# Ledger of designs, part 18: VHH binders against F-box protein At1g48060

Target 1, 365 residues: F-box protein At1g48060, of Arabidopsis thaliana (Mouse-ear cress) (q9lnf6)
Amino acid sequence: MKPQEEEEKNENMARKRSKSSSSLSIPLDIATDIFLRLPAKSVVRFSCVAKHWSSITTAPYFTNSFETRPNLLFFFKEADRFFVVTVPKPNRRPNESVSHTSSQILDSYQTPYPKHSCFTIKTESVHGLICFQRGTKPIVWNPTMRKFKPLRKPDKSWESLTVFLGYDPLERTHKVVAMPCDKASDECRILTLGSADQESWRTVKTNYKHHPSRGNRKNNYGPCRCINGVLYYLAEIDRHRLIGKFAFLGHSNVKNSLPMWVLEGEKKGEWSTYNFLPLSHYDRRLEFHFKLIGITNDGELIYVPNTVFKTFEVIYIDPIRKTFSLVKYEGVADKGFRQRNGLGEDKPLRGIQYSPNHVETLLSL

## First folded at step 4 (VHH)

Design s17 (from c11 with S31E S33V S52Y D56E; framework vhh_7zox_3)
Fold by ESMFold2-Fast, scan of step 4:
Structure s17 (fold): chain B 365 residues (1-365), chain A 122 residues (1-122)
Amino acid sequence: as target 1 above (365 residues)
Amino acid sequence: DVQLVESGGGLVQPGGSLRLSCVASGFTFSEYVMGWVRQAPGKGLEWVSDIYSGGETGYADSVKGRFAISRDNAKNTLYLQMNRLKPEDTAVYYCAAEITVTYSDEYTLDYAGQGTQVTVSS
C-alpha cells in the first residue's frame, strides 16, 4: 500500500461526498411533500423566501394537490375591515355538547368587498373559492390569498341574474355559471377560471325554460351545491320546484341541453326525504336562535346563531343517526375577541355570512 | 319620534290575570317583529314572548301555556294576555320592537318602551 496514493483516493472520495451534502438546499420532491403537509399561511410565507419554493407553491401540480381539512368559515365586515374566521369541526361523541378552545384562524384586512348587497347572492365554498355578486357582476373570492377577482358581466341585457360556482374534477378548474332569474329562460353563461387567454363567457342551454331560485335569503346559504363535477341548484317554473343539474365533467364548450329534475311537493313522494327531527325536539328555543346554513361532507346539518353577541355556538345534527351536538367556540365574539380586533363591546356582530366545508387554496385569481 | 307606551300592569293575586297593552307610534308597526321582555327585581332582562309580522308567535318556556301575545296592526297595538300568574312573574314588562336574543340569553332591542310594573303577591 503506497500511503500517498491511498491518501489521494481518500481525498477524492471526500470531495465526491461533499458535493452532495454541504448545502442547506432541500430536494424539490421532498420540499413539495413538506409543503403539502403545512398550513396554507405557512406555505404562503415560505414561498416568499426563495424563488424555487415559490415555483413549487404556484405550480399546477402543487395547487391541485394542496388540500386542508374542511372547516366552517364565517365572515363579516365592520367599517372598511373584512373579518374572516375559520373554526374546525371538533371531534366529539354523538349527542355530546362541548366547549372548543382550539386556535381559530382569524384574518382581517381592508377591502371594498363585500358590501351588504354582495351577500344576498353567494355560493358555498367550492374547492377554496367563494363566488358572490355585485349587481350583475360576479366576484370570485379566495379567502386564503386575500384576493377578489371581479368578472365581466355574463350578459349585458340581463337585468337580474344568479351565479353559481362549481368545480370540474376532470379539468381541475373552477367554473362560474350565470342564469337570468326574473324570467323563464333556457340560456346559461359559463366562464372557466384560468389564464388570461381562456374563453370568457360561453352559452349553454337547459332542457327547460326555467328561472333559478335566489334561495332562502334569511338563511344566508348558497342556492346550490357542487358535488363531483355536478352542480345542483334550486329552480322554479310555473310554481313547480326544480332541481337543475349542471355537469362540468371536462367539457370546455358544452352546447347540449342539460337535464332538469322536477320535484313535486313532499306529498307526492317522488323524492325520498330523511326523517329530520326539528330543533324544537332538543330545545324549544333553538328554532328561534339558530338557522340552517348547510351540510358537512360527513352529512351533518350545520346550524349557526341568528345573532352573535358575546358567545359563538354551532349546532351539528346527523339527520340519519339523529344525533345532536352544541359546540361553543371559546374566544370568539367575547370581550377579549372584540378588544383584540377593534370591535364594539356591546353590539351584536352584524351581517355575518357562513360557508361550510371551506378548504384553503393557493389558486391565483 | 318613535314611541312605545305600555299599560295594563298592576297588583294581582297568584292565579289571577292581567292584560298588557302597548301603543306604538313613529314607525310602520305592521312590518316589525314585536314582543315583550321583562326584568325582575335585581335581575337582567328576560325574553317573554314575540309575534312576527306574519302572526307567528314564540314564548319563553316559563310562560308557555299561560301567556298569549297578539297584535292589532290597524291600531298599532301589541297585547299580552297573562293568565295563571305566579309570584315569579313579578317584573317590569317592556314592549319592544325587533328583540334579538341569543341562546345564551343575551338581549338587544331596536326600540323599547318605559315599562309597566306587574306585581303578583298575596
Scores: ipSAE 0.006, ipTM 0.306, lowest interface PAE 9.8, mean pLDDT 70

Design s18 (from c11 with S53Y; framework vhh_7zox_3)
Fold by ESMFold2-Fast, scan of step 4:
Structure s18 (fold): chain B 365 residues (1-365), chain A 122 residues (1-122)
Amino acid sequence: as target 1 above (365 residues)
Amino acid sequence: DVQLVESGGGLVQPGGSLRLSCVASGFTFSSYSMGWVRQAPGKGLEWVSDISYGGDTGYADSVKGRFAISRDNAKNTLYLQMNRLKPEDTAVYYCAAEITVTYSDEYTLDYAGQGTQVTVSS
């Protein structure tokens, strides 16, 4: 039996059960609790079975409350198809290297966006959404729902821009922030998603005339993070000074350390520098094979391969406890993975984009 | 000061063989994934083969089964054994570290040599 025929059989059984006069109905509050604990794919599948269940999964309370545990998401384009993979961070002992054998979430679909027009900015996931741009138009992407939402141009006079995605926990809404990147400015444009009357760009003044700094090729980590409704990012002011409100990881001119700039007083503009051990301290061979892409919510540095051959490995380092863990994700990039997904058996995967701390969301775009 | 020096190219008849060598200096060769990229007359860069620091290999479909990539970390040298050569293999072959690809499928090379000419003709 083909998996598709098995799925149709299971759906038929669920429909038959829901239409049975002898079946007990599930109370709304209990069903809501159950659905909040299910994977997003399961919720979507079950919401198609009955009007009662669909009303739960489309309600604002449910969509605002449904988020899974953070995973590492990576994506790449091969030919005309978009491949999206999410892998969990497995529990492990300090300095333990492990093989992770659980089912990886893999999605594959055709994208309307040409290769040369998108995903050049390394943006983190923010409450399940990712923002990129095509020319001067921001595009919001929901990987879980396989939906893209192109937005209007933030400003007709800007020749180039950068975009950031934030989440407002009080309003429970995503906000897209756009600003010019070729000139220092004290203006940005903000758009709130989800409210048709608020899906227009508004002008907001920044405290300083600045322009945002972008990541470099070796550092796939974007210079931006949203924490509890506050957008933190690196900016260039006077003589290439970098300011921000979070840790900055960059290239070091010191062989034995990786500098980190941490703001100790939120409103004082003062930074402290902390030096991390370089990747070569743990294994000299890995320094040129892996790149830093960000930090987990519990403070571990994430290193990913520059090119993916037949195996997929991720390095997690706790810089304070100085622990090193190499995680091998079985079933990713191997021959079986490639054959199942129509990929070349012997061609390395390149141009991979990574988003740390990704959660699944059912939010409609 | 990173330097990659290719050698071993030349004129060969169809069906013949050549072995290319690339001597690396100025960086820790054993820590890098290395590869070969070629450029045929009037065309862009084409990826040919990679070898990881751990010895995993990859090949373009056009050369699979005919070419073999290898490395000697003690000599800081990368090799490409080319067998059953075809006129279509005529190109300048470049040794490279850190081969990347743009979303337009254009290859870019962070460290590359000057190249060695391979001509397959009767």
Scores: ipSAE 0.043, ipTM 0.528, lowest interface PAE 7.1, mean pLDDT 70

Design s19 (from c11 with G58Y; framework vhh_7zox_3)
Fold by ESMFold2-Fast, scan of step 4:
Structure s19 (fold): chain B 365 residues (1-365), chain A 122 residues (1-122)
Amino acid sequence: as target 1 above (365 residues)
Amino acid sequence: DVQLVESGGGLVQPGGSLRLSCVASGFTFSSYSMGWVRQAPGKGLEWVSDISSGGDTYYADSVKGRFAISRDNAKNTLYLQMNRLKPEDTAVYYCAAEITVTYSDEYTLDYAGQGTQVTVSS
């Protein structure tokens, strides 16, 4: 088989599927990664209804009253301390690049994991909480309250697992989803945070045997994301890559049952709908100095510097409106920032992790 | 415990030559790009030269044709041969690993030595 003929056949199948996929609320970065790598001919898909959930979850009555406006959060470790920085997306005119002056918004505290080289972050900040894992135990972190909550092992027989954090806007609860990542499985474990009676792992069957994709040197899959009560993640079924979905809305989840949707798609159709332009369209240098980390709740792409030394700049691109903004955050990473926080002045900040839609929450862990 | 130890700096007349050496320890030298940066009195940091792990060399326009960068992976040593020195070459020279330029034209280094003073005067 000629690679060009196979590629054209895959594009035709993907284009047909793309019209259905464009009706779904799938994050652009995750959809982009999947569609680039998807062999279309032998993939099974399901359609799901996203519009109903979006209208419910935008109602203020279903959000936490203690949550603030979403900001960009980044954190890093230096020796045994966590440094957590939150910066707003400033109001600006279309295509206007601005300097933003921030008040002191850095928090610094002793990490309970000082000898751990780094955390693997599986998901973005979800309604004020961030979930990662240490070995086979999930850990939920509240940056606002400076609290970490290790959870019990989801399954004692699983040698490795992947953890996702989602939020149910109707019940106003966080849910942690765990599944094995080294072997295809049709089971996941789900735990609801908050109530001691609900903080036990329950088993839920999925529609297909699959395993969530992990980043590796060849695949480099994007992270999972929770949007309006729907969890999106990358999965593999018999060498085919698919988007998995869990609905966290109360009426879509029955006891010991969780609807799961598996979807294939095509990147080209998604990009065409959003009129996406690459960074090189704005400035050739940007592709070498910035990386994509996610999407705001307003639908803007967020790019951060590959290296943060004494300046901190963030790029916001609205792919639909075709607007570009470069925001320089004054008082972040500069000499004054470093001196105030006991940081060295001669080296870049190391091991920075980002969350583009962080809100503050007073939720007790 | 990463260390970069520079040597070979000193006072030299215009038109003269100096050879700088940098001995590296505490990391896999052969896997890193290495280079030289300098800082003249009252000026910012200036990139001088890089050599890749594969041996490809790059030079700033101000030193092109006068300076030669080389490495000896068996000795974990980086060299800078400086010929036809000018008063404008007066600076503290730093050996560095993985020199990176930011979008704001700031230079960052994974590792840097303490520097060696080069003074070109009559």
Scores: ipSAE 0.120, ipTM 0.437, lowest interface PAE 4.3, mean pLDDT 67

Design s20 (from c11, 16 letters changed; framework vhh_gefurulimab)
Fold by ESMFold2-Fast, scan of step 4:
Structure s20 (fold): chain B 365 residues (1-365), chain A 122 residues (1-122)
Amino acid sequence: as target 1 above (365 residues)
Amino acid sequence: EVQLVESGGGLVKPGGSLRLSCAASGFTFSSYSAAWFRQAPGKEREFVSDISSGGDTGYADSVKGRFTISRDNAKNSLYLQMNSLRAEDTAVYYCAAEITVTYSDEYTLDYWGQGTLVTVSS
C-alpha cells in the first residue's frame, strides 16, 4: 500500500474508535496523536491513568504504529533476577577514526527470571519482540512491556526444532516460524501473534526438504534476519549451505510452497574476511575483551565486552569509512548500580546476552 | 570455589555405551542450566546436550536419539548416557553451567570442567 492510503485507513479507524468513547477532557484522536509521539515508558505510565487512555494504548492501530529508534539490548541474570538494559545508539561524528570515550547514563529494570529456560538469543530483536525456546516450546518476550508469552508446541511429534521470529509489515503482525531439526523436512509451522484465532499453528511446505543451520553445531541455534517482511535463514541440504526464505507480505496464510535457493561457496568465516578490519588493527588488547555481535541497520559493526565487571563499554565500527568509536556507559555494572540492586562487587555479571537493533513496542502478549 | 568435575570416560568399541557424570560444587547447581560439550583433536568445542533447571532438554542433531542428558539436583550432579557410540564421538567431554549465547551464535560459559576423554575404536 501507498503511505497516503495507509494513513487514511488508520485515521479512519482511529476516528471510528474515538466516536465510540464517552466525552473526556482530551478528545480521543488528539490523545492518540500525542501518545504516538511519547517514549514507551511515558505511554505505559499514562495508560494507568484512565481506562479511556488504556483503550488507546492497547488498540491494534496504536500498538502497530508505535516503534522507537533501534538500540542495543543488553540483559543478564543475577541471583533469581533478570536485568534488562536498553543501550542507545550513539551519534557518531564524521571522520572519527580514533578511540573516544563518551559517558552516557543507562536506565535498567529487573524482572523475575523466567524459570526452566535456557535464555538463549537465537534471533535478533524483530520489531520489539525476541523469541527463544524452552525445549520444544517457543516463548515470545517483550522487553518494553516486561512480559513473556509461552506458545503452544508447534508439533507434538517433533523431537527437536528451531524457531525464528519474523514480521509482516503489511498486516503489522509478528509471525513465529518453527522447523524440525532432527531430519530433513519440507514442513514448517507458522503462528501469527495478535489474537486467539490467529495464535494457532498452521502448516506450510517449503520447496525443498532441508535442515535449518545448526550454528556452532547446536541444532536450536541459527542465524536469521527479517528484512521488509521476508525472513532469511541459513540452512543445509547434504552439507551444502543454503538460504531459506519466507515471505510474509500481504498473506494471513502463507502460500503452500515457498522459494528457497542454494548458496554455493558460502562459509561462515568467509564473510568476516571480506567485510572489515580486525579489532587488532585499532588496538591489540581489544581482541581479548570484545566480540562482534552484529551489524546495525546503518551498517556499523557492534562489538560488546566478553565479560562485564565494573565498566560497560561498546565499540562501533563503520567498515566502509574505517571509523572507530569506543563508548562508555554509566548506570550499569558500576559500584552504584551494584549497591542499589544488592549485587556483589567482586564478580563479573552472569548470563550476559545481547540483541542488536532492538526497537521498543507496546504490543501486549 | 566453583568447580565442575567430569568422570566416566574411557575406551569403548563402536556400538557400546558409556555414562558420564559431572559433580558440581561451590554454587547452587539446581538454579542453573547445564550442558555437555565435546572437543575432538584439531576441532573447536561443539555442543552436545543441555538441560534447564526445570528439566527441559536439548540435543545436537548428531547425538539425538543416542544420548540422554539428566540431572540430580539433590546430588548436585549432571549425567550423559551415551548409547550406540560411533568413532566420530571420540572426544574430550566437558561439563558446563549457565550457557549464554550472543547474536553472533557464540557461546559464553560461566563455568567449565576439566574434561573426560571418551575414545571409540574397534
Scores: ipSAE 0.000, ipTM 0.125, lowest interface PAE 18.8, mean pLDDT 66

Design s21 (framework vhh_6qgx_2)
Fold by ESMFold2-Fast, scan of step 4:
Structure s21 (fold): chain B 365 residues (1-365), chain A 123 residues (1-123)
Amino acid sequence: as target 1 above (365 residues)
Amino acid sequence: QVQLVESGGGLVQAGGSLRLSCAASGFTFSSYSMAWFRRAPGKEREFVADISSSGGDTFYTDSVKGRFTISRDHAKNTVSLQMNSLRPEDTAVYYCAAEITVTYSDEYTLDYWGQGTRVTVSA
């Protein structure tokens, strides 16, 4: 470079910098890092203040990176409103029972399905999203963003179906898997959740005709868990219980995904399950008052009350270490809770649905 | 403490009969479905028969159907397996299991296993 051209170039760059807008006082990368460390409510609030902040919080790289620590989520419907509560699992010593006094996250909003009598969770929360169905139509719900996304019917000929939600860590996308449940089948439909131009059901054939487990006639919910890109679900063949395994595929769809039966000695026809002690082993009264709703990422079983009236207690059991902890959540279901939320003080909370391992996500539906 | 204790095993000649019993304690027996499994030397466990908590429904593996009968007695907290027309291939350690399904609402699956009782069928 010639010295005169270098000096002229430097002066032109200095003038451009001096004319730059003062509206971007925080660099984008630093702002993104700060936002990733904020609670979801704060991120949503700040994204409403300026279009520049909204462009950060809606970008895929930000939404894919933003997740909170896992909590227990439960929700219920009163008249035409949803009430969504999240409570953390507190740190405690083995076999220690505690009272948790921190503020529970409560959200309340108008239900898009006011005449739907049963809201059923088909899977646990998967990377911040929950999937349920209305008839044969799957619906994906983001509790953090208060957004519901109905999906197209997976198959027009299926009179009844079950739906599973999983997450593909390679593509960083959610996958919805639908299977018929009225009769044994080897067909399933898979949809990758994304922009409207990417969403379509594709067919995958399973290696065995089977009946995926679904909830009873009332709740229509079956056991399912997604771990590291693998969906595990309870299934039945010839009246026997089995675990189905479904591995999610990469973006290219080069391989067909075939479910496998996951049993101890599966290829030899052996099956074995955990030997769990009944809840009555810890206290005889508990079996009548609590129900199992899932397992934590730490391997603890989660039991919740059959009825929630004036108190809310959760039991955590490590079945391997045989440890028991009862956590009482202060400020949930009590008189103050009910008065603040316009709820009746003389009746139990009804129709409560639970989702373990919930994280907050800003993913746009 | 939950315990399942099997008894009634022994040596029998082909075509003979044995009755296995499983004594259950430490849980509400009438609420659990009960099953029998077996394991031959060097092989994995296989299902033999089950009976519902009410005793109204039973299921058998094809190889024992018509020869074995599962039953339960709520007054004695026992489940029994009557084995008739025994064959050398029935030689195994027989295990009692309590199967109850608990899922994320009001259905559950839990397995409790006994120590087993040995059955040897000579040819």
Scores: ipSAE 0.000, ipTM 0.109, lowest interface PAE 19.3, mean pLDDT 67

Design s22 (framework vhh_8cml_1)
Fold by ESMFold2-Fast, scan of step 4:
Structure s22 (fold): chain B 365 residues (1-365), chain A 123 residues (1-123)
Amino acid sequence: as target 1 above (365 residues)
Amino acid sequence: EVQLVESGGGLVQPGGSLRLSCAASGFTFSSYSMGWFRQAPGQEREFVADISSSGGDTDYSDSAKGRFTISRDNAKNTVYLQMNSLKPEDTGVYFCAAEITVTYSDEYTLDYWGQGTQVTVSS
């Protein structure tokens, strides 16, 4: 189409939206309630229709109140491009002990990979945000709003740092915690995300001089968890004592079970071990084709394929209720997905990173 | 024994050039991404450049872009940093580092570091 014809068509569509918007007179409180019940993608779309709707979705009350149920987020790099996909987890408990279902994706996009991204690590998704580290400078990412925010350097004297992301439910703010990782220290730097006056690093002294762990490469959940405003992380101090309450998931090649270690008391260093049925209980082949990536906030184990080629299937296991769910996500890794994203049909997707408990947020970075 | 040995540092005048080399041994070099970092007197260690295991992807710090070129020779287990248009601000100890892609989440972390080579840019 010629640019003039395309421009006229776009003007006519904008005119239609304006007239349609003018006819949609909904009270602000009712519109707010409707928007709080919609998926983030729908909220963003409708915010483009009317100025009054945009004023609702950008207001602090709305952004602080808006939160979706946790979804599975995954992303990967190919050349200089960053590919991001969000898929829903099953919202209902299965009635059957074994179920096979299909589901649609929630969102998918690609963007240029952030500069200086080699040698990076990430936090778990915390109330919709993920934090990346590069050298001594952290970067916060909002996958829903598709925005990255580099933060100021936490401390000029630290050669290398580890970064944790937490959420304060009383203040309803995200806090970034930075500590040196190359030496034991009793200091950390904390930054509250939000207004520019709050986005400055402050010093907090810890009770113990310790060396934080960045996490084990074989343990695929993040280096810390934030629960009810309390940050739990693995660290080494005098005599290798743990500071936070931490659960560790492991595979046993010797035992026909999945061990899970839970710290019951920090002062005593007590751990509990729980054994669950392995994937081979359901199908022996699954142990060769799927890997554990984490646990949901509802206590379900999440398994993803070792190799993603033409289909994307995820296994959810509730070890307490002894239920098994295999979910095939439509439109992921298939021919259409690859063609839309300029990916070849002759190679598997590689380097996929997962966030098993991602919620959507409309917070501006 | 895993070892990274840097060489090629020295004294050079502003506007001059140096080529750094890092010889690797004790690990499967072709499976590792390689990077160069530097530390100036009284400053923190900072990223300079990196290169993927295949050599297909490279990245540079803003201060190095357009002046420095990273390359590798997997047959010789060596990574190089060609430094052109050197400035006094480039003075520091230059370190070689190796990083391997891990399984599961495909996380990257630094596995091995060299001892460094001194670069001094002065008249």
Scores: ipSAE 0.000, ipTM 0.136, lowest interface PAE 17.1, mean pLDDT 67

Design s23 (framework vhh_8h5u_2)
Fold by ESMFold2-Fast, scan of step 4:
Structure s23 (fold): chain B 365 residues (1-365), chain A 124 residues (1-124)
Amino acid sequence: as target 1 above (365 residues)
Amino acid sequence: EVQVVESGGGLVQPGGSLRLSCAASGFTFSDYSYSMGWYRQAPGNQHERVAIISSGGDTNYPDSVKGRFTISRDNAKNTGYLQMNSLKSEDTAVYYCAAEITVTYSDEYTLDYWGQGTQVTVSS
């Protein structure tokens, strides 16, 4: 039997330890609210330095609630290093052209992937992730976390394939979708990212045999877009038929027009054409210096330089509201940028890939 | 197609008045933040800016014409104007209208539309 005095003493020690522990910790709800307001790079840094914060940043509630405003992401490889630059779309008045000086995020790290092949085929950025393709093997990339995750081949018999990345809002998971592109097929493979038990390819049948498109290489169009859990992509049932609901931007030989094709319904061949002012309406020189890379979530066309040497300027055009804005990003590609990053001053940045609508995510791969 | 065209020039006696017009076609002033300016060039001289008006209506003039010239714009008519009063022989020049989107201070990306000019002659 324990003396009553020692039992009281042990209870007092336990209470003192509980009070000491609680006085040393910030409440989880307050800490979570603070972290949701921080830049992703700051959250990642704190998660690495303070172990008690990593339990917050890996929790599903935090991971699912942490999304930044969509930004323009671009990346390129120089020698053995991968350079990733994120620049915001600044708030601006209609038709206002601005110089932007807020902190661009430049990240630089080694990549295990070859210099000239695996980065040319990629998905759009979907809830912070981008999927590359190395032959028939998908590779999921989280730019924020600096993590690459190679996936198993979707099908051993497929000689070529197209990969799509989507987000399922009901399951709150990313899904990688693969389809053959060398022949018409009604079969796709789907893999859910997350636990190892879910990271296996399963077969889903589509209602129609079709050929998915890899996009227009000349205009750097992405192959698909995921909207509210529905994957939209350009595909052919035959050479003259399209499926899905998709806005397609193209170049026209018709003077003073930039056609946008919108499929208005599931009926085959139902397209609406919207003509926009081409870049040559503003200045013919812009057509030689800028290329279309996509559309923002706000419906603005994004044009980037064909050559990035000493300046980085981006053109945003709202084709419906007829607004034009040129944004100059200070501290990008200039002499200071190059000197800080060990880049040569006498040559353009080469092999640049772009992803509009990129949000940062802390999702573990 | 996309252009600005000046009109209203001519011969006028010293102390007289002229109103120049600048009509835009293929674009509208309400679609973009165009500044409009009037520039003149006398034979053997460099271009001189005589008036500028911002998309918001703010105006600026050099001392040589201040108080005599008034620039205005009518976005509904897609037309700019230069009212010239108390004209002097020194005002004799070809007058050019310019519409410019301020996109950059780089020469490579300056976007502007210039007219062909209209002659103004002030002579007795």
Scores: ipSAE 0.000, ipTM 0.139, lowest interface PAE 16.9, mean pLDDT 67

Design t02 (from c08 with W100Y; framework vhh_7zox_3)
Fold by ESMFold2-Fast, scan of step 4:
Structure t02 (fold): chain B 365 residues (1-365), chain A 119 residues (1-119)
Amino acid sequence: as target 1 above (365 residues)
Amino acid sequence: DVQLVESGGGLVQPGGSLRLSCVASGLTFSDYGMGWVRQAPGKGLEWVSDISYGGSTGYADSVKGRFAISRDNAKNTLYLQMNRLKPEDTAVYYCAADEYLYPTEYDYAGQGTQVTVSS
């Protein structure tokens, strides 16, 4: 009976896939609208079915128009593999404090990790991409497409460097900025991501000689942010900490050259600090078990566990509406997750890293 | 001059078994993650299985429990044991070496070996 059922299922699947691979003769605008509304994984799967469909999903119009609700990206290394989980943010922000369990199916995968690589991200997620580095070689990561793109070294003479990832909204392109960090310098290298193997680093001078600020060992170089085509990062001049500001101009011409960089130094006391209620205001136990990792696009603070063992919970706090939500996510870190992924059940997950506000992108690296 | 040479494909009946091999040269084999990717007629590439430099394995849901990936670092050889084969497993199977986890602009892939599952 079972073999007969399998044969019938295979015949039906082949028939359905044959119709799907022919793009079902649906109009291109309708097909495009459908794909823009599908989860990224569904779009990738359909693109793999037919060359005709992949021509839609790889078109610049489609890739520039494809948007997903921002998610929390959760990943960790165990031995020689790393594991990636995409955690959806709550569908709505309630005007009251609630606790609930998310039954949404989570996207997860695992891949081998290179033997001699550092497992530490250097940038926030920027329009679906994350940048890290292996020695002096920058690597751009697309978690949605499960692809890594190592870039050429920005400068063969630099013994150490730091990288930043930004997005140019006028050109609708990602820019990678590299700076030396072993000495004060006014040189930076910039590379625009494209489809060509001819991607090349260009040199730009900054207003002052500086170096990217070193964070502590747990938070290398501090956070950087790219907002509306401007990259902000921590920097140092004469042992004083400053904010570096790097602005992108849309057209790379002599009259409007990219990139333009401005160093903004604010004296202590001219900086405004955001003051908000600590976790201990809501529950004293939480302050020792959760840490702040960022803010959602809706202005909610995101807290994640310091240790993930058999359950995974995320805290969302709206500081303006003063709401507190604790969301439990099924299908991550639990016994089923660990068994499916060949993980031990007797120890917490280690080396966990998070990227808030991660949007999915179909950009080909 | 990295070279990956696949072998072991052929015609097999549904429910049958095949063992694919891939011999690697021009790289330090023990430092690389290795994998198998397949392409069915008229379709795109599909990841099948991978194995890390330390021997941990991953499998696509479509083959989990039926396929087993393994490596022999002394022979610079990657294997894929394929059991309980189904017609939908019909594809060209490519061996891949990817220092950066998945096929990228620097991925190394062989020429492929054809697997046909039919009566």
Scores: ipSAE 0.016, ipTM 0.469, lowest interface PAE 8.2, mean pLDDT 70

